# Designs tried in a protein design chat: VHH binders against A-type ATP synthase subunit C (atpC). Part 9

Target 1, 342 residues: A-type ATP synthase subunit C (atpC), of Archaeoglobus fulgidus (o29103)
Amino acid sequence: MITMIYKGNRAAWAYIVARTKVMKSRLLKPEDFRKLLNMEFDEIVRYIGETEYKKEIDELGYKFTGPRLLDHALYANLARTYRKLIEVSFGASKFLIMKYLEKWDVWNIINIIRGKMANVQPEVVDDILVPAGERDMDFWKTLLVKDIEEIVKSFEGTPYYEPLSKIGSEDMSKIEDGLYKVYYRELLKLNPSDFAMKLFLDFIKMEIDIRNVKTLLRLKAEDATPDEIMECTIPGGYELTEEELRKLAAMPIDEMIKALEGYWFWNDVQIEGKEVAAVEIEFDKVWIKTISKRASNYPLSILPVLQYIVLKKVEVDNLRVLGWGKYYGLPSEEIERQMVIL

## First folded at step 1 (VHH)

Design p05 (framework vhh_8pnl_2)
Fold by ESMFold2-Fast, scan of step 1:
Structure p05 (fold): chain B 342 residues (1-342), chain A 121 residues (1-121)
Amino acid sequence: as target 1 above (342 residues)
Amino acid sequence: QGQLVESGGGLVQPGGSLRLSCADAGFTFSSHAMAWYRQAPGKERELVARITSGGSTNYADFVKGRFTISRDNAKSTLYLQMNSLKPEDTAMYYCARGYTWFSQSGYLDYWGQGTRVTVSA
């Protein structure tokens, strides 16, 4: 039945998949990251300035210097790239792309609030905003002139209000987790009306599994209670359902790890001798490999598009790690350990 | 604003020493890069020292050889050992947790309330 549904919709996805393949071909390759790891900071900026990031580096060079120039150029390019992807999409593909990219509303909320907390100039925050979600750039710019209390009030009547109301009483990392939990909870309410929607929802559930296993391992290592773990995990995962998470959270860490060996994400993980942070990166690698395999199996679907969106974000994250790591004089091997290179 | 709590500041004479502490109540301390910044009245906030989750350190040129940053992941606490203090070290000292665990911009770091260090005769 799945084959028939997929076959019936294949032509509808051909255009956006073709456009996405062109965009994907412009991503940096593993060999590019190897070259960058051997460069000093100024050489990295020069190298990146000859890539798809040239426009942003040239335009922002008048405002910023050093690794801040790189950060702002990377996020500005990300915003332009995601807007381009939305602009060339239509119908069901546009709807699903926009729903997934609503994650960037969370990014924008967090950066505006952290900017206010750090007394950062509004212009600096403006350059890292990614208006790829539900709200346009004009909306986000109006928040830059408001204080934190007014910003929180601006989300009254939305699902984001509850976690934002906890600002000042909870750690900002818990507020951030609360905002992402809202994003995933709302996304899982989508009706699986056809095969494209089912592929999208399976993708989201698997992404939740990756987030949940990282959370579970991190909090268990810090001797968190089962209730604390459940507060930080997201229900509705592919295999890490609420029931499974409650059982795992109650186990001693050794028993939990043995139980996790049976899950889809464990077989490709290289965890021996690694600390928690390194293990989390290994799960990010497993996720990218899984996305690639599934996109190959369903090449005329939303999956190649979601693959590109994820890979573009990973590239920006890697370049940011490189920029700041090199600027601060960190060893190349330490910088590489923080990167997701496949 | 209150989850990072700095302590250990005070008044010392030139050549003296102080040890600053920063307690982080968050579960993710061990996975975050941490830093010490300082700000003298009327001046911009400047990086003093940074330590990655793996323990690699970086120092501003004006404190190299005098200050040592360290972390205790079991206690979720960051330290700054300050030796051979100079009048120019007089500032409010801020503990910072990176916005992202792998790398931080500096300007969007989460800041504590600060602890005051005064170096004068």
Scores: ipSAE 0.081, ipTM 0.536, lowest interface PAE 6.7, mean pLDDT 83

Design p06 (framework vhh_8pnl_2)
Fold by ESMFold2-Fast, scan of step 1:
Structure p06 (fold): chain B 342 residues (1-342), chain A 119 residues (1-119)
Amino acid sequence: as target 1 above (342 residues)
Amino acid sequence: QGQLVESGGGLVQPGGSLRLSCADAGFTFSSYEMAWYRQAPGKERELVARIDSGGSTNYADFVKGRFTISRDNAKSTLYLQMNSLKPEDTAMYYCAKDYLWGEYELDYWGQGTRVTVSA
């Protein structure tokens, strides 16, 4: 409905949705992944080299070989694709796309710091950076030449400084959780002043729910304390709010699972007899199906755009699993179990 | 992707030995480079040892000749054999998959296992 989309930017929503529909049509389909599962590693690289990844595979082939070439090409393509999406957007759509893609600022901070901790060559880290958030590539390249103390100081005056200041006193996994909490906290401060903004915020809250249920199930299986679970979960979910998470974290695992059956993300999930990684994949599938349904219900909104952003990331993840699995000769059925194929 | 579970830590006297284990609940263990990190009280996390999918190893200078990293791909388990332990080796020890891959949005390295070297 036109009243659900501001009259002043209706043309902008139609335009960006049309552009993302074209981009989405170029994503690999389930039948493509089934073909790839029957290929050897070299055939996969050749196949991918004839897709949207051709430019990156050609350009990075002088520097990398094997599955490392594929991974670097996939992340470089992801960065180029997201930057292109920002470049062709305008007004409210550009603002929301940029806000969502600020998640990659957290990705970049984490990988730069981990690279420093492990004494990895800066050029290796550079090839997996995704400058799709608030900060450009020049900013990220500046951090690659700094030590950890200088990197932390570079974020002084930003919301990211607090978790980064704990490097040395907390383990890196807790700092990473803290950085993602900052991202989501800042994002949820956006005013739901119109229906488009409400759709965006509901999407973000649902994404938080998927992250939280995966975290809750994993940590509960490890017999983690309620306080440990609360440290690792993100407040502000759609149904898994801080209050609900605290209640669930205090329950015995069997009672907690029974309580979770009432939540939106539990329909069609089969957890019995599955390992934690398989359970996580089931929730990723639920999320993709939910995004698809909501984007279909609101086709002139930010939702088809966010759907594309998520599906592109899923494609990159699937191709990474495929590349590494095939390179080391894993059976196709084992590789397929790690992929999110709908 | 998947959970890493460390075990085998404990209290040992200087010159003693411990073997740490890390079980990978995921199905991609054999395809990844694996590493052991440690974090001493009041110190930053540091790389101890790394092993690639083919078994090639790399060690921090402070553990060379004393520690041995190994993997059992059939059991999806990573090991760290620690010999000639020193008080300076006292730390939480963490297992990690290749940290530059995109599995880290909320995937943990592992909960860690505590090693205390004290008389």
Scores: ipSAE 0.000, ipTM 0.171, lowest interface PAE 17.7, mean pLDDT 82

Design p07 (framework vhh_8pnl_2)
Fold by ESMFold2-Fast, scan of step 1:
Structure p07 (fold): chain B 342 residues (1-342), chain A 123 residues (1-123)
Amino acid sequence: as target 1 above (342 residues)
Amino acid sequence: QGQLVESGGGLVQPGGSLRLSCADAGFTFSNYDMAWYRQAPGKERELVARITYGGSTNYADFVKGRFTISRDNAKSTLYLQMNSLKPEDTAMYYCAADEPYYDLSGFQEYDYWGQGTRVTVSA
């Protein structure tokens, strides 16, 4: 397929940013999440059923119950929302939005393969697919009727083939890590030919840094070896390059934390007395704040659009944590500790 | 393709104790959040206790102060120490390797599950 990039102009960016601001205004606010934390599971489903998720809750309510209903409705809405964003975009904005949302191709591959391994009915997997990349729903439905060998073969000639060819030889978790590494590696091959591309690539590199610092802290707390840490990190970060990661991975945890204080993402981070999971959420909050500041500095660019895409995913993540946590009777304080609420 | 195997279940009197173990045979244990679930006949599966890849623990209100979850990543083994057992604790107990709550990197229903170990608390 031939993909054209157009530099665009200020008016073209104003249009997509305006559409994105309307969509962003419909996101749940911190106050809404605090209300939901005081609700029981059934009340949460009823509340969400009166929001923009109404269509999906209504349509899926006859198939699913409990937290599965919420989960499937959230992913179905996410797919519809992202597809709408692609549909209303044009030129350079459409190209960059589609490239970023190709992350969901990895999500779809993983869930289809996991479904085959677990002998789950194709209908169940179909309801959680997010066709937000260049591949449409017809492509993904074609994979649902294939076996694992045929699915792997379907990716021959693509960068995803290498990690997929290791199915049966490596743990599925390593295959999943390999697929996400392919996604980021391919994005980083894009030419920084203009200001929009530069802003996009800086955003991707910063996202990699946030992922890598969480991986470093998690695995280091578990006494993982430097080689194990390097296997799980993604090359090409904004400041956490492969060389920097190797140095950090070799340090004792206290020295590593001290060294990390010098990096861009350490601003406004509190780690003393916190569990690793809480520290990771602090970095998710740093990322959201950083995106917000940069989007405010470049309001007629790709950054407000990427901000919305990230915030929409954070909302779905928070609602999923809330739904599963409440259903299993976790205390509200513990559920809140797993949520990214600003 | 990881396999989880639970053990340590059995019949105990009310007020008794049991220690459940969950061992893996095919995945990188330390990279997963681990959990204990239970299911009584005619009821849905419910979360008993969760331990993150970083060692943070969460407990259902009905087991707080009585159960302790722990992990040994070097031995790829998950434990559940169950004290002051009650008749309502009677269930099939399952261990699971779960995705982290907040990253959506996988689908929770497809996480690796064990076949379970039965716990019966009766006089």
Scores: ipSAE 0.000, ipTM 0.190, lowest interface PAE 16.4, mean pLDDT 81

Design p08 (framework vhh_8pnl_2)
Fold by ESMFold2-Fast, scan of step 1:
Structure p08 (fold): chain B 342 residues (1-342), chain A 122 residues (1-122)
Amino acid sequence: as target 1 above (342 residues)
Amino acid sequence: QGQLVESGGGLVQPGGSLRLSCADAGRTFSSYAMAWYRQAPGKERELVARIESGGSTNYADFVKGRFTISRDNAKSTLYLQMNSLKPEDTAMYYCATSEYYLGWDSEEYDYWGQGTRVTVSA
């Protein structure tokens, strides 16, 4: 009975991992990004138009031009790709993939509300929505025709209601931080009932650590108070627990940096002579390397799947940086410094 | 990650001066490099000046010695002091973060400010 259950579970992980390896093989390689850095904007769009983004570029070309066309096509492709990943998954893998991708519910909420605040046409917002969680596109399209008060009320009874209820009384940036804090807090409530769940939760806690070290460095550079830093950090990290965060937040920035050297994420990070944004990119690189190593150590688990999800998002981010940077005439070396290329 | 709002543009004669301002309501202003870009009618956008969080500056050759970029992190405001203005400086001027990468979590679809118009004519 036990043996039969175990064999079924292993087959399920082998299947989804095989599917993600095929999808991962379609990602752009570091050498492709180096080629793109030597291209002008129109050449980049043509190059990307011969990749898996062709469908979205062709479909959105009637509505958008320039880097906005690329931007919207990238997010539309991301939505389609993540939806396909959910569709081909089942059982425990589907549950965990959907839980992780619920991060895009926060993305959708933020973009819809910001769009309403800026009086942006609903059709523009619609093209960048990513229906990657349990809520489908029909749900999100229903929100596009509502006012802000109605949108907030739509989340009544969910954990997202509390931060959304502060719209109008707090800065939107604080509300966005609150929404991501809710997302991670809810994920950490999952029961570590089996090995797959334990690997998933360790992954989430390590992702929180990367987010928190970036937040600490950014806010310390702004001379933020310890209380302000604690409002923006997420409790439940792998090593950056609430207690550790409080200690670090109270330190002067130079002492804090020295203390951070003892943490798991400090391996091979180079911060000397870099601005805060460049340092944040270095931690993103550490995270990708860590994911790759752990996925290699646990190849028949959720980790290769999460690795693909992260790498696909990194590719979209890199292409956005490249597109906007080239369109506005930034030097290739400056664009490259803002990209996560490994 | 707040909205950028440019102001200070206007009509001036050649040789005149203008001071552009870019206000950011976001808490991350002091942590990011900031830049001024411009776009003349029928031309592509081009970088005018850049300033890093630590105050290091870089200027396009066509404005060196005439324009000065500065920032006030306490006010979350970026400035461009434009002196000895020429007709070829006529453009819409845009403020932006010089770093486009926002990490995993928050990415705005309206990434660039609305711009402020500068017209230099006799």
Scores: ipSAE 0.005, ipTM 0.384, lowest interface PAE 10.7, mean pLDDT 82

Design p09 (framework vhh_8pnl_2)
Fold by ESMFold2-Fast, scan of step 1:
Structure p09 (fold): chain B 342 residues (1-342), chain A 123 residues (1-123)
Amino acid sequence: as target 1 above (342 residues)
Amino acid sequence: QGQLVESGGGLVQPGGSLRLSCADAGFTFSDYYMAWYRQAPGKERELVARISTGGSTNYADFVKGRFTISRDNAKSTLYLQMNSLKPEDTAMYYCAAPDYEELYSLLGDYDYWGQGTRVTVSA
């Protein structure tokens, strides 16, 4: 890890923020998603094929059809977009963007292993990999031809080895949680040496809070034990520290919800009469609104860039929910309830 | 874990009718979207019909107007009513239930498959 980084200057931040605004202007608007909700699956694919996803849909159409074509095109575009963002950045902005996007190393590890477990052809997994983290595409392609034991061995000497060594003795969901814990733990070791770093670290801690409150509510609804909840939550949140999580996990669900009302993420959240999945989406909406407000308060900083990165991922997630939902014949109202539309 | 079990297949003459059933013996049926697939000899499995938790349906073009998919969540049973059967409908018929999370996954298609029930349409 690097404890000291370049101090950003206003000209450098102005440049990357301006580039990010151009990229952000190409994102689908809420009205576009509402139009898509009234379309049938084939119409959705044609619509998306005339957006910035055209290149990937055209290139992958020979391999895939149906919602799988959409999924693979969306992740291929996501990879290209994130790589472009890294390429046009420099200095402090590049460092922070690359650190944040290291979460995609975790994504790649998970998908390669799940692909091996499901006996999926390596070529299929290759198209959904997002080489936006620390390791390049050559590294990931090398893993695609290895078995699970060899893949795990490839991470010896890295912090990812410990959770990966539990493959075969723990559920994959626990291993995935362990991998994300490594990612966040490493990020939180960064030195808050200047204001740009403090904004970045506060953003990361707030992201952890949103992840943790969703986990806490889901597992409580499933009657999980306090120890099971603590195993699935990530330490180092903004207000949901490890100590606070231990207290909340030990509470009955009604008492826990009342205690949560005092936290920053509870403002403007609507939970009455909603299922757990709908409540999780409300917290995703709270997070996006919070990012937007903070990015507006610090417009010449890393925050507008992180806002774009998050919004681009939300767009991909929405389009996947829409594509699979329409393909399976779900009612538009059910699909909309699974989407994060603001 | 759950296991899907199909029944109701058989031998019928062209123009006949059959009702297929798919029962679950171990998972929360009402939480899953359900589908019927078929596989003719020497062909890959193809979607016949699907139904959401709320009862919204979608059909392959080759069965529209002839087949009706339905579910009874209280009995944890999925049905396929097949009318005006043709020799081309001859296949093994499978029910499938995607894991709700796998519905949106990149690698998952269906978590649970049944063993199938045979439908033969001939004179």
Scores: ipSAE 0.006, ipTM 0.259, lowest interface PAE 10.7, mean pLDDT 82

Design p10 (framework vhh_8pnl_2)
Fold by ESMFold2-Fast, scan of step 1:
Structure p10 (fold): chain B 342 residues (1-342), chain A 123 residues (1-123)
Amino acid sequence: as target 1 above (342 residues)
Amino acid sequence: QGQLVESGGGLVQPGGSLRLSCADAGFTFSIYAMAWYRQAPGKERELVARITSGGETNYADFVKGRFTISRDNAKSTLYLQMNSLKPEDTAMYYCARDTFYDYLSGSEPMDYWGQGTRVTVSA
């Protein structure tokens, strides 16, 4: 029944998937990242200036220099690209794309508040903001000039107000987890009325699993209690349900790792001899590979669109790692270890 | 994920020494690379020193041989030993989690900053 429903709806996705394939074809290839790893910072900026980032590099090059030029250009291009994707979408595809990209509102909230708490200059925070949701640049820039109390008040009447109201009485890490819990909770309320919605919800649940396994490993490595781990995890995962997480959190770390071998995300992960931070990057790689396989299996659906959204973010992250790493003089080997090249 | 609190800054004469400390009030300190950055008024933030979870270090050329970064995972504390201080070392010094270990798709904040500690080197 599900396959019949999928086949009946496949033609409805043809347009947005076709537009997405064109956009995906313009992403940097693994070979491009290998070339960039052999370049110095100034060479990287020139190379990027001859890619899809040419418009932003050219326009912003008169205002910004150094790594700030790269950050501004990369995030401005990311915002423009995501807004273009929303603009050319329609009906169910537009609805789902917009729902997924609301994650960037959470990103913006967290970075603005963290910047205020750490007394970071507003210009530095502005460099990494992505206005990809319904809220525009003017909204986010207005928040950059407000104090924390005023920022919190700006979210009264939204689901984000409850966790934000705890700033000052709770650790900021708990507030951040609360904001992402709100985001995922709201997404999981969506009715799985057809196969397209089920594909979207399964994607979201799998994304939650990747976040939860990384959280579990980090906190177990720090000898956190089971209760502390449960406070930091997100409910509604694909296989890492609240029940499964409670069982894993109660295990000694060695037993927990053995138990994790049975989960979908363990296939193809390389953990032997790696530090926890490197293991987290391996799970990011597993996630991207899984998205690719599923998008290939359902090529006329929301999945190729979500794949592009994720791959575009990964490209921006890789270029940012390259830019800052080279600017700071980090060895190429160390920079490469932090990149997701697939 | 925890709050980072820098301390140890102050006024010192050229050629003097200071030791900066950065305490993590929460979990995750021992598993992330940590870094010291500095920012002089009107200048961009710049990397001073970085240390991985495994203890590998990297230094900016302008501090090599003068500064030493270290970490005490049991105390969740990062240190920067600053020797042979110069007037050009005058800046606000910030402790941060290495941005290179961020999550995909914006599920985690890119940077965790402390409030900073001021270092002034003057005759």
Scores: ipSAE 0.072, ipTM 0.552, lowest interface PAE 6.9, mean pLDDT 82

Design p11 (framework vhh_8pnl_2)
Fold by ESMFold2-Fast, scan of step 1:
Structure p11 (fold): chain B 342 residues (1-342), chain A 121 residues (1-121)
Amino acid sequence: as target 1 above (342 residues)
Amino acid sequence: QGQLVESGGGLVQPGGSLRLSCADAGFTFSRYWMAWYRQAPGKERELVARITSGGSTNYADFVKGRFTISRDNAKSTLYLQMNSLKPEDTAMYYCAAGTYHYQSLSPYAYWGQGTRVTVSA
């Protein structure tokens, strides 16, 4: 890093980083999750209802009950929180935050399609939509009243059309992977013109590596072919480039795991004796630790902001796993193993 | 829509057994939490049993001790072994693939067309 450039640009990030630090201080701590793991479902809802989720739980409690109330409240709060972050950002920070949060356009497309397939009422889907991407809430609400064919047609002329056009001819999991692939491909087209953009793009490439190693390990465990693996991976990773992925996909699983030991994400992973699903969670932990370390090294940059965005989503995911697990009577030990708690 | 295909339904006498199967053509079956739901005439669709990607199971109180859910990830197939069947078990049975366990995934499930189970009475 060039010290003069870093020192000159660091002041420009002070405001948004300070606002982000305040928001980050409101996140649940590991101690909160350990406390929640000892609660029954109804106690968890009451506990969360006395946190920053109170507004959403109170507003949605007349419409939903059980773990669906929790899910809808969590996503509604996530949308409000991300909109607030965009609102208080400006210039380069607003641009990068909005680009990263375009991932939620993919989330909205997937949930609307799944809702149509399951004959879910439009108002139920509306409560989990996150209008933090390029398209506003008016756009998403328009899609809620369309059938699948009309929804697909609404994306003609966009890069999302190609994967959506395969609905009915391909497995929905491949279509969903295709939509996320489009999101990352579009982000990687951004020009690394300055230090902030370079930090952002390195972050995105590292996020791709974490997604790719999880995909590689899971599909290899399922005896997928190299071509099947390549279809589900994302090009443009930090170290897991398309060329590296093709080499790894061709290896027997034992040789592949040995080769993976040389990559940046392997040093801190705890894989001994774990099943594939548990190993995926360990890579999520590696990613969070890596983000934290890099944000600490570049404290007046986009990285603390991206750290908050990721941690807020991890909190929502943990609370969903906790809520559904407790509601269905899963052992606390199994629920904890499925959560990303540092 | 979807790739889930249920089979194994039929007519059975009270106290009898049936094994339902749900086949998913996708090689990513192991990533999903899977469930069996049922819908009797005039009732809402209700959860019968579910199984996580790791194999942990959960059952509705009305089937505990009688039904067993299992999965074969290599065959991309979900099963429901139904023992000691009662007339109250008469319903259309639906297979569902859900993703609420994984990050960035919808709580909504992919659904099959269903398979009919009739317990005489």
Scores: ipSAE 0.077, ipTM 0.538, lowest interface PAE 6.4, mean pLDDT 83

Design p12 (framework vhh_8pnl_2)
Fold by ESMFold2-Fast, scan of step 1:
Structure p12 (fold): chain B 342 residues (1-342), chain A 121 residues (1-121)
Amino acid sequence: as target 1 above (342 residues)
Amino acid sequence: QGQLVESGGGLVQPGGSLRLSCADAGFTVSSNYMAWYRQAPGKERELVARIYSGGSTNYADFVKGRFTISRDNAKSTLYLQMNSLKPEDTAMYYCARSPYYYGSESYFQHWGQGTRVTVSA
C-alpha cells in the first residue's frame, strides 16, 4: 500500500535520511583530497574512475579528454545523483528537495545562453545540464536548438523573464544575479506552515546570508557604491536583511567589519591579510560547519538531506579545481588554497 | 563576479606589436588567477600566459621572451603585450579567470568573447 509507505512524518524523514546517509558515506573525505593533491592529473582521473564517477567517466570518454572529460563526468554524475534523491523521496521531503534543486534551472538557463554566446556546440552544453529543477530534460533540449531571442521568449509568463529581457542591454553577470534573486524570492514565498518548512526556510535565509556577506566584502574592497552593493545582494537573509545591508553598505569598511562581528556567520572567521577568493572560501567553510551542526541537532528532518546536496556540490567544485590546477601544473599549495576542505 | 571583455586585436605585419586588454569588473585583478589563451583556426585552445595570485607569471615556451602578461589593479585590467609577432601567432585570443576557480555559477563564465589577432604581410 502506498499509504503504508508514507505513514507519519518521522517515518518518512527516517527513510529519506537513511538513503541520504548511505549516499553521504560515498563522498570523498579530506584524506582522499590530500591523496589527490599529491597525484598527477592522469592518476587523479584513474582514482576518480574507481569511485561513484566511474559510470560517467566510462560513458563520456569517447567525447572528451583531459580536464574537460572530468568536468562533464562530474556534472553528469551530479545530475544522476540529484535525480535519484528526487526519485526516492516522498511527500514533504520530495517537495522541499525539488524546490531547493530548482536552482539548477538557473544553472541550465545561464549555461545554455552563455554557450550560445560562445558558439559552443549544443552537444557540449547538453552534458553539463542538470535537470533537477522544475523543468525536465526534454524542455532543456528544446532550448538548445533555439537562438537567444527564442530562449528568452520561452520564459515569458515566468518570473525569469524580467532579468532575461535585459540580455543585450545589461552585463551578463547582472542578469545572472537577477536570475538567482528570482530563485531565492520564489523560495521565500513558501508558507512556514510547520516545523519542516521553518527549518527549510531558515536554511535558505542562512544560505542567502553567506552569499550576501561574500558580496558585501568583495564590493566594499573594490570601493563600490552602496547602490551598486544593494543591486548585487539578495533580499531576505536570516540576519542580513535588506535594511541591515543598506546600513552596512553605507559604512566605511573598518566600521562595517566591526559590525559584522555580531552576526552568526562571523565566529572564528579570519579575513585580515587574505585575498577576496580566500575570504569567500572561509565563509563557505563556516556555512558547511553550520549546516553540519544544525543537521546533527535535527537528524530526522530536511537538514541532513540539504547537507548532502551541498556537500556533493562542494565535492564537484573541489574536483574541478584539482583537475584543472593539476592539468596546468600549478603547485599543490596553490590548488589547495582554492579548495573547500574541512 | 566580473564579466571579461577583451580588446586590442587587429591586423599587424610580422615583427610588429599589439597590446591586448581584458577588463574584469567585480573583482580586483590582484585577487584573481588570470590567463590568456589562444585558438588558431583548426587547432585546440592553448595557454599563452598566466598570472597567479600575488603577481607571479608563467609563459608558454613558444611566446617566452616575446609576450608579457601584466595587471593594473586600479583599473581592474589584465594586459598581454605582444612583441616580435609571427604568422604562427595568428589566433583568437581569450582572457580567462582560472577555469578551475571554486564556486563557479557558470561552466562558461571563465571565458571572454575573444579578440582576433592576425599576423600577415
Scores: ipSAE 0.056, ipTM 0.463, lowest interface PAE 6.1, mean pLDDT 83

